# VH-VL binders against o27280, part 254

Target 1, 266 residues: o27280
Amino acid sequence: MDSMNVPEVLEIKRIVEESESVKTFIFSWDFRREVRPGQFVMVWDFRDEKPMSVSLIDPVRSEIGISIRRVGEFTDRVHGLSEGDLLGIRGPYGRGFELMGRDILLVGGGIGMAPLAALADEATARGMRVDALVAARTADELLFLDRLEAAGVNISTCTDDGSCGFKGFAHERLLTLEENHDMAAVCGPEPMMFQVMRILDERDVPAQLSLERYMKCAVGICGQCCLDDTGFRVCAEGPVFWSQELSRVREFGRYRRDPAGRRVPW
Below, E stands for the ipSAE of ESMFold2; O stands for the ipSAE of OpenDDE; V2 stands for 0.75 times the mean of E and O plus 0.25 times the DockQ between their complexes.

## First folded at step 10 (VH-VL)

Design Q61 (framework fv_libevitug; at its last look DockQ between E and O 0.01; V2 from the best seeds 0.00; counts 0 for: pae E 13.2 > 2, placed apart)
Fold by OpenDDE, look of step 10:
Structure Q61 (fold): chain C 266 residues (1-266), chain A 122 residues (1-122), chain B 110 residues (1-110)
Amino acid sequence: as target 1 above (266 residues)
Amino acid sequence: QVQLQQSGPGLVKPSQTLSLTCAISGDSVSSDSAAWNWIRQSPSRGLEWLGDTYYTDKWYNDYAVSVKSRITINPDTSKNQFSLQLNSVTPEDTAVYYCARVLKFSSAFDIWGQGTLVTVSS
Amino acid sequence: QSVLTQPPSASGTPGQRVTISCSGSSSNIGSYYVYWYQQLPGTAPKLLIYGNNQRPSGVPDRFSGSKSGTSASLAITGLQAEDEADYYCQSYDSSLEGYVFGGGTKLTVL
């Protein structure tokens, strides 16, 4: 476990431009270190460190992919890197998704599709039927469509502006779908996840949701990602939670903790 | 549609407890999607958020620092209402008091009660 | 004093464009959404704008909100007599860990 706390310096093998704001960085990976969809790694650019979801798990090529959205200074620097450049990777950490049943629904929003893409690969490899509702603000922000299609995933798209697929939000599109699944995996903005969760609960579909919180240590020590009153640490007990677990989370949909630990609304 | 109906006395003596009730219709006080708030308005202090109560597996409260030591907001699931108690009132607590709803993922007070003028006077 | 600062009064003639400012700090408007409320005499405030610039159902498109830096603004175009009311901005303050309001602006339609 101690070895997991030391970043491994890895060379960027390839960079895939997923969208204008999202790139996937491919690394060689020693699969003696297991990694599961839904887990995250800490990416270190030798200045700062940020948690990122694993979006690709390829044991055949002995590679993993980390999809990163350009949102700030750290990600700006990372997006400026080229193939052959180095990054520190620490992990993986957290609880990943569990697969059960024959049919699975994936609901993802924006960069939230990153861990779900990895899950889709595993699910399809297991012979599961995978339906994916991919949501974004605009068509150009929809992620992994070609990849999912190639994997045999049944894709439904949703965009806020209607530029692709259903015009509206993911939960609205979900309401139009009558088919139930054995389980669902959800990742994206919390408002989306909340609405989707409600619908799935009403339909008695077991659901796992991946939460995003400010994380610092990633090893359950610092408490920065602790969810109020539950004791859940997003980096340890999560980031993937069952809907029943999230229903106990006081702050879910109400507030979050900023880096200073202050309560701030959504 | 959701409506909030307030009730309670409009006159309270200094040092006594201000008590108001807000009855909810069209929604549940134990709704996982809402927080139930008290806000007051006075010429001297303007609009001032006092606190809220909400249910997430169990009941929670958030209180403004300015009144935290004197305030209690309690839900009543049997009557689908929530109450405000403000202890040790002074003339400075004279205001129109409003109950209001805030939904998850919002900081907007989208539904308001009709307001209750509470005067603190001997 | 209110945490957010508004001009105490504003006025305009019918058909005119009027703007009401709301100034705050990095701990509130600078970091969080701004909301606007209209309060008619003897009534409770009514949500007018949410999320800086979004209108709830039933709110005319004459009303618009904007935010820049630590300041927000409510704009009313095509001013009508019925727009005469008090207007309040609202946000959240991280330092207080609570909702905060402006002092209100009394809008008079001349």
Scores: ipSAE 0.634, ipTM 0.861, lowest interface PAE 0.8, mean pLDDT 95
Fold by ESMFold2, look of step 10:
Structure Q61 (fold): chain C 266 residues (1-266), chain A 122 residues (1-122), chain B 110 residues (1-110)
Amino acid sequence: as target 1 above (266 residues)
Amino acid sequence: QVQLQQSGPGLVKPSQTLSLTCAISGDSVSSDSAAWNWIRQSPSRGLEWLGDTYYTDKWYNDYAVSVKSRITINPDTSKNQFSLQLNSVTPEDTAVYYCARVLKFSSAFDIWGQGTLVTVSS
Amino acid sequence: QSVLTQPPSASGTPGQRVTISCSGSSSNIGSYYVYWYQQLPGTAPKLLIYGNNQRPSGVPDRFSGSKSGTSASLAITGLQAEDEADYYCQSYDSSLEGYVFGGGTKLTVL
């Protein structure tokens, strides 16, 4: 085992209510190890352990933030915690986003905006121009808008129900955008990412997409995060992949697997 | 704690090269988490960023357009330091020179050296 | 040349609130983060505010930053004698491809 495979027990320094269903948990963090946007951590509540995306990377304040959507038993227990309570954190793991050029497009759906918010902070700090397309089912589920605006990001929104911004899906909004970008970063529901990837490929825009799969070890040993056709391990070779890498993956955008390995349609 | 300690001559003749060194303690010059900068300050120009050096997959430099043709910033990993060379100086280059760190996810200069007054005169 | 514009001076009495403005353009403050520095006489600048409105560890709550459009502001509440210093704003500028600073504001505590 690597030195980072043992969870470090950390005190919750601050909790930010991002929405009714999403909280960001902030911890003091030693940045001698690099943390990259798009990497993930394993969060341990002393009973179970789940992968979560890093949404805040602040070496100046020595803080790391992890955004968690309430979706089940584990996340319900974590959402019930208060400042001063303890969580185990191990990581970071995986390949993060790479920045290139001067103009970047971010396309995020739901909690997928979490790693993109961290990337936006890095991109703006490097002097890049950042456009973000933020998608959700409803207006109340649009994440990180104030933070992105404060960072100087140019925001477009879309909601399935039309309650804020464009009414429809992210890829439908993207078709109406004609701006030239040097790269794109995409994270959200896999069907959304598949459609967005196709549009970006047709426009010859280099794109990086962040996938989510079931994980157990997070270090590439157990094989639980493997993609069907390539043998890529999401925890080791990903979670961020270039669009050309994903073009070789038959399952991408078609189905997912539950913890028992059964195919489940999206 | 990270600290930056500057050294170098305080008097340089016109047309010669200004040369300063910044020693790093508590961090590494080759750390992927930081960029290492030179900034100068004069009464007439205020604070002026000159350039940086940093490592990711290889060494990079960025230089301010105003001095790009005259400036070189080099790391020295064996001594854990970085240097400033500014060629063909004139009296307008008289200033207090600072080295400073910018962390990877910030445009903030969070750690500064103590400053070195460099006077350019005959 | 100072790309960002600050008033050359500001003053206040102990306990008062003072603000210092920083004005730029779409190529800098309008698109990029604003940072603030405090400089005591004979010393290097010290980071006071980063990312428009965030305080580093050890900076008192009486210092706060804000940004709107192409303009930014540093506010100091509960002014103290030790706050007498020069204050600089800083950002990045895409046309100059580099970091840019304001001309500085000398704050006098009366």
Scores: ipSAE 0.000, ipTM 0.396, lowest interface PAE 13.2, mean pLDDT 85
ESMFold2 (binder alone), look of step 10: mean pLDDT 93; pTM 0.926

Design Q62 (framework fv_libevitug; at its last look DockQ between E and O 0.01; V2 from the best seeds 0.00; counts 0 for: pae E 7.6 > 2, placed apart)
Fold by OpenDDE, look of step 10:
Structure Q62 (fold): chain C 266 residues (1-266), chain A 122 residues (1-122), chain B 110 residues (1-110)
Amino acid sequence: as target 1 above (266 residues)
Amino acid sequence: QVQLQQSGPGLVKPSQTLSLTCAISGDSVSSDSAAWNWIRQSPSRGLEWLGDTYYTSKWYNDYAVSVKSRITINPDTSKNQFSLQLNSVTPEDTAVYYCARVLKFSSAFDIWGQGTLVTVSS
Amino acid sequence: QSVLTQPPSASGTPGQRVTISCSGSSSNIGSYYVYWYQQLPGTAPKLLIYGNNQRPSGVPDRFSGSKSGTSASLAITGLQAEDEADYYCQSYDDSLEGYVFGGGTKLTVL
């Protein structure tokens, strides 16, 4: 195996509480190892390992951030850590987002905003106009608003319960926006991404979407994250896909595979 | 707006093939956002999902294990319909057959045909 | 026999609250969403509840769904004469790799 497959033990420099359920863990990073928005790393707590998106890329401070939502045993343990504690990080892996054009639309739902926040930083640094539609179930679950605003991002919010911004789903809000962009980047629940993708396709806006699947090896070997029936491996060919690629994926919007490889419908 | 209209014979002899058609209006059989299903209902077996057909860059089928060896569901894009063929029928296949739609990211049958009673009898 | 278990019948008087249970296992209700259908005599089933507890447009709010563990329940408040129908729960079963239904409950409004 390649040396890059060995986790590097890193100290947690800082922890940012993004919401009640989301924390960003910041690490020193050797930028001789390139990392792109949309790529992920494998986080190892010396018991288990999970893929996590990179949410912060700061070459100036030589830091990266990994935002983690509390959703299970692994993340519970990680959320229990403090600054100064250690985690194993290996990567980055996968295909990240590509930037093109002058104007970019970001559509994110929940923790899906993590990779998009990193993308927003890069896009703004390049002088692009960035519009972000940030969606969550409730206002308190909206992520990275202050950070995005500070970066110069034009933010539109929507919440399921209407507690902040547009009451409704991201695709519903998107329908109310008439402006087209040179490209879009989308990340969040698949139902959201699907609806957003449809709208963007109708508007002839090139779109990239970041998928989440169960991943084990992260290096395209085990096949656990293989998408039916294309053979796309989320960890290798993804997790970022163009909409045209996803249109070929049998399981997209129909089912996913659980850790046991069973088909699980939505 | 979306409607399913079923057609086909209501009487089939044992060992023959049951054939039904479901015509789609207001949607496309080749829609990449839907799956087109057949379900049957009988007093003995209740509601039973039989299978589906759907398009995602190419055509796919999913069949219930109970009928997998005997069932074929085919789309007809030219007529915007899909069909059911069930081979080697027995009286146990007597039921009201329904076509139904399932949308992506849903497991709900949100649109149903009117149903077709098919009796298997000599 | 149906994969999901429902009482064969239920009854209530107008204005009452009636509940219909749907029992399954870890391979279906325990892991997947539950859907409910109303079927009037001589008609196809109609989607009543999706995603355990969501109402499609046109469904009165007196219909509600809930799920706990391997069981689900349909509740009808303010029972009306037009509610007399058969009700079916539906889910997905990973062991059968297909959609599964309950046996149905005939609701009589007395």
Scores: ipSAE 0.453, ipTM 0.808, lowest interface PAE 1.1, mean pLDDT 94
Fold by ESMFold2, look of step 10:
Structure Q62 (fold): chain C 266 residues (1-266), chain A 122 residues (1-122), chain B 110 residues (1-110)
Amino acid sequence: as target 1 above (266 residues)
Amino acid sequence: QVQLQQSGPGLVKPSQTLSLTCAISGDSVSSDSAAWNWIRQSPSRGLEWLGDTYYTSKWYNDYAVSVKSRITINPDTSKNQFSLQLNSVTPEDTAVYYCARVLKFSSAFDIWGQGTLVTVSS
Amino acid sequence: QSVLTQPPSASGTPGQRVTISCSGSSSNIGSYYVYWYQQLPGTAPKLLIYGNNQRPSGVPDRFSGSKSGTSASLAITGLQAEDEADYYCQSYDDSLEGYVFGGGTKLTVL
């Protein structure tokens, strides 16, 4: 078996509190194999294993960062850990974002900003102009604003409650932004991504969207991460898809699946 | 400041063993953040990685497939050095040999020895 | 022969921009980081670019690296006579299970 498919037990080097519910866990990492923005790793806490997006890729300091929102028992246990504690990590897996052109739009909702923060770092390092629309329910849930500003990203914000920036949904704010981008990258709640994709398609802006589905193997053999009509496996052919690929997928934006494969509403 | 200083003979007869040593100053051969490598350069092959030695919980070696049957790389912690032995040499092993450090977490050859021309006479 | 393909030579005049390409495959550049080295005659290679596009301390910002798909590029802006050297790209290869280098590019400053 490839060494990538066996979890490596790593020490938590430092923890950044991004919000009340989101922490970034930083590890020393061997960067012989490239890690691309939009790829994921499987995080093992010695009881369970979950996919998490990479939010920091720093070959200079030999560090990766994994941002985790506290939403259940696994993430509660991980949030209870301290610097020096151990986690198992295997990967990276999946197709990452591909950068094109000179001007990029990032649209992120909640924890979906995690892979987009990594992408912003790469895009600015390539000399691209980066605009980011950062969405959340409240101001306290807006992620990575200081980091994006320090990287030279032009930030627009929206919050459901209006506590910061535009009051409303990400797609409503998007309609008021300038249309001068060569591509877009989108990650967040699937209903938000569906609405954003429709607007970007009408504007003929090439868009890449990062999907989440239930994963078990992460290498494309178990079938748990498949999309309905295409047979695409999110862990192998995604998690990042072009909007053209997703336009044929009936389940996108409409429902999700449980571990038994049954349709469950969003 | 880390420096690598090479030593060893510059002439070797065919079928004999090529033997070189690399002395480390400013770092430890047993550092858990570094791997210690041998690389050679010839007109016909250009730069060619030969192998490494490094320590984690124990000593490990990786060797290039092209020389794996003939190569040994050993650390010497008492002298803070590491060695190259290449058995059964032929004129095609004539090259400038370099020792080099790789930082495990950056995977770059960031520090190189001065180079040693080794000629295998026919 | 070299797993990574570079043009054997490149040239430019002082002040100009030059680029040096490095072409590989999905088993190397497509999956692994790219590094660049400068080698002056009679000396060991010197690390110039790591992690596709990062400069070590002491490397001028007129040197830059980039990567797209299975290809990488080294760019030198404001070319100077001192830049005349051999330049090598480097990565890792799954099939060979080891580090791989390009064949080198001799840069001549006219």
Scores: ipSAE 0.013, ipTM 0.576, lowest interface PAE 7.6, mean pLDDT 86
ESMFold2 (binder alone), look of step 10: mean pLDDT 93; pTM 0.950

Design Q63 (framework fv_libevitug; at its last look DockQ between E and O 0.57; V2 from the best seeds 0.00; counts 0 for: pae E 6.6 > 2)
Fold by OpenDDE, look of step 10:
Structure Q63 (fold): chain C 266 residues (1-266), chain A 122 residues (1-122), chain B 110 residues (1-110)
Amino acid sequence: as target 1 above (266 residues)
Amino acid sequence: QVQLQQSGPGLVKPSQTLSLTCAISGDSVSSDSAAWNWIRQSPSRGLEWLGDTYYTEKWYNDYAVSVKSRITINPDTSKNQFSLQLNSVTPEDTAVYYCARVLKFSSYFDIWGQGTLVTVSS
Amino acid sequence: QSVLTQPPSASGTPGQRVTISCSGSSSNIGSYYVYWYQQLPGTAPKLLIYGDNQRPSGVPDRFSGSKSGTSASLAITGLQAEDEADYYCQSYDSSLSGYVFGGGTKLTVL
């Protein structure tokens, strides 16, 4: 078994409070082990393990960041940790984003901005023009705005309640934007991603979307994250998929598998 | 506006095949955003979901366990409609049959046909 | 014999508050959203509530939905004569891998 499958116990160097419900945990990282935006790691708190997207990749400081939203018992425990505490990290896993062209559009919803923030850094470093549509339910849930702005990203915000930027959903805001891009990267709630994908397809903008599914092994063995009817494993062939690939996924927007593997409505 | 118009015979003999058609207007049977369903309603069994058909690069069906062995739901893209076939019917299959739409990321029926009473009788 | 259980009938006078219950199990209501439909005589069911407690456009705010545990409830305040109809709850059942309905409640406005 590959050494990458063994969790490495790492010390939390810093914790960044991104919002009330989201924290970014910073770790020292040996960049001999390559990590790409869009890839994920398995975070182990010595009780449970969950997949988390890499939200920061800093080769200069030799650090990575993992943004975690408080959503349950595991994340509650993790959010209770302090700088200097330990977590197990194994990975990275999965297929990350591929950059192409000169102009890129990022569309993110909620914690979905995590991998996109990392992608934004890479894209800007490459001299690409980056536009980001950042969506959230409310203004206080918008993530990484200062970070993105500092990176030179052109930001458009969207909130369900209109507390910041466009009032409405990301796809609605996108419809008001006429500019096309060479490529788009999308991550967030699946309903958002679906609508955004449709618009981008109509505009002939190549798009990559990052999916989230229940994941257990992260190494393509257990099949828990397998997407019907393609056989795609989110942990192996994903989590980043091209829109053409995602369009083949039977379950997308129709149903998903619960932890027991049963088909349940979305 | 999306509308569903049902058609088919209202009387079927026992052991024969119940056949109904649902014509779609304002949407496409091959829409990647919808699933096209059949539901029936009877005093004895209440509302009962029977199954659906939908398109995602290819056609799929989901059927209720209770009728899976006897049911076929087929799309007709040329006519923008979908059909219900229920084989080997018995009086227990007497009901008002509805076609209905379910959109992606929803689990409810937002558009219904007008309903078709189908009586199974000798 | 319906998967979800509703009282067969309910009644109220104009202006009154009426509640219709829908009981299920952990495999349906306990785990998934509940939807409510209003069915007028001779018509197809019409969506009344989605997502446990959300009203579609056009549905008066006197209709409300709630859910607790494995049970859901439809409340109608300020009961009106036009509210006389059959009401059905609907959810999804993971054990049956399909949509499930309640037996329906006939609401009479006295």
Scores: ipSAE 0.743, ipTM 0.901, lowest interface PAE 0.7, mean pLDDT 95
Fold by ESMFold2, look of step 10:
Structure Q63 (fold): chain C 266 residues (1-266), chain A 122 residues (1-122), chain B 110 residues (1-110)
Amino acid sequence: as target 1 above (266 residues)
Amino acid sequence: QVQLQQSGPGLVKPSQTLSLTCAISGDSVSSDSAAWNWIRQSPSRGLEWLGDTYYTEKWYNDYAVSVKSRITINPDTSKNQFSLQLNSVTPEDTAVYYCARVLKFSSYFDIWGQGTLVTVSS
Amino acid sequence: QSVLTQPPSASGTPGQRVTISCSGSSSNIGSYYVYWYQQLPGTAPKLLIYGDNQRPSGVPDRFSGSKSGTSASLAITGLQAEDEADYYCQSYDSSLSGYVFGGGTKLTVL
């Protein structure tokens, strides 16, 4: 293990409660260690280490923000921390999003909006026009709406239960939106991303998709992240993929992994 | 709406090859959203999954271990159909054969063909 | 023999509750979802329950599925004459690398 693989212990500078189940933890960060939207970091709570999305990249204030959804024992412990408490951070790791053109569409489901919020900040800073389709099961789970609005992003919402915006799935809402974007960035549940990818491919919109399941691999994924028996490496070739790359992943849409790493059909 | 229409002979002699086809309407055999399956049903074994074919960047097959040495499932994109070939049949292969679809991100058979009784007898 | 074990038959009178079991192992039901199919005479199987306990649109709420450990169960409450059919459970098996079915249960409504 070299010195860059050792977590740097950082103080939690600020905590933003994004929803009842999602908090953003903000740290001071030395940006000589560059961070791109779509990359992930390993968060160490002195017991376990898990990959987490970077949702805020602010070189001017020298800050990063890491958004964490409460889903299990590790994230419950981290959600119990306060400002001034310590966490270990390694990274960043993985391939981030690449911006192109002048008009970008963001499509995010649930916590998948975290890396897209960071991308939206970069895109607006470059003078791009940003449209975002923000999806969740219910209105209370829609993330980053105020932040996106403040950044000048044009927001459309969709909820499974219809409590906010379009009632239905993200891909169904997408069919009713304008078709003239230079690129798209997509992050959320794999079934949503597959349906969205098909629509964008039919419209000839270049799309990059971030696979959330690869962001949840166990400790050590950042070094040699191989979850396929074929040697596919998540850290080097993802978590962000172009749509053409995903069409070649044999197990995409056929199997998923449970928390124990077992292959599970959908 | 998607429909599967089966065809092929209902009588096959022992040691010959059983051949069936399944024609697809309302979907494409090369759809990146689906896998195309064969399943058979007999009194002795009930329902038995035999295998599939599907396309991503090329054609792939999965075959049940019980028939792996004897089975071939091929797509035909020009006719929008897929086939079953089962070599060296015996009377134990007598069954009603079904084709069926599995959509991506699911693991159940949502669309079935009408079924074809194939009897293996001399 | 079928990989998943179901009773070969079951019966009940209209209005009764009937359950149909499906027994497997850690390589199938213990690790993967269970699906149930209803097969009426002379027809292909039709999906009745998916994802262990979910009902597709058009399936009455008197049908329900459950799973515990390596066993699954289909329950029918308020039994009706039209429920007379064959019922199959289905899962995936990692040892066989494929889909597996139960042997089927013939339900007779007396």
Scores: ipSAE 0.049, ipTM 0.606, lowest interface PAE 6.6, mean pLDDT 86
ESMFold2 (binder alone), look of step 10: mean pLDDT 93; pTM 0.941

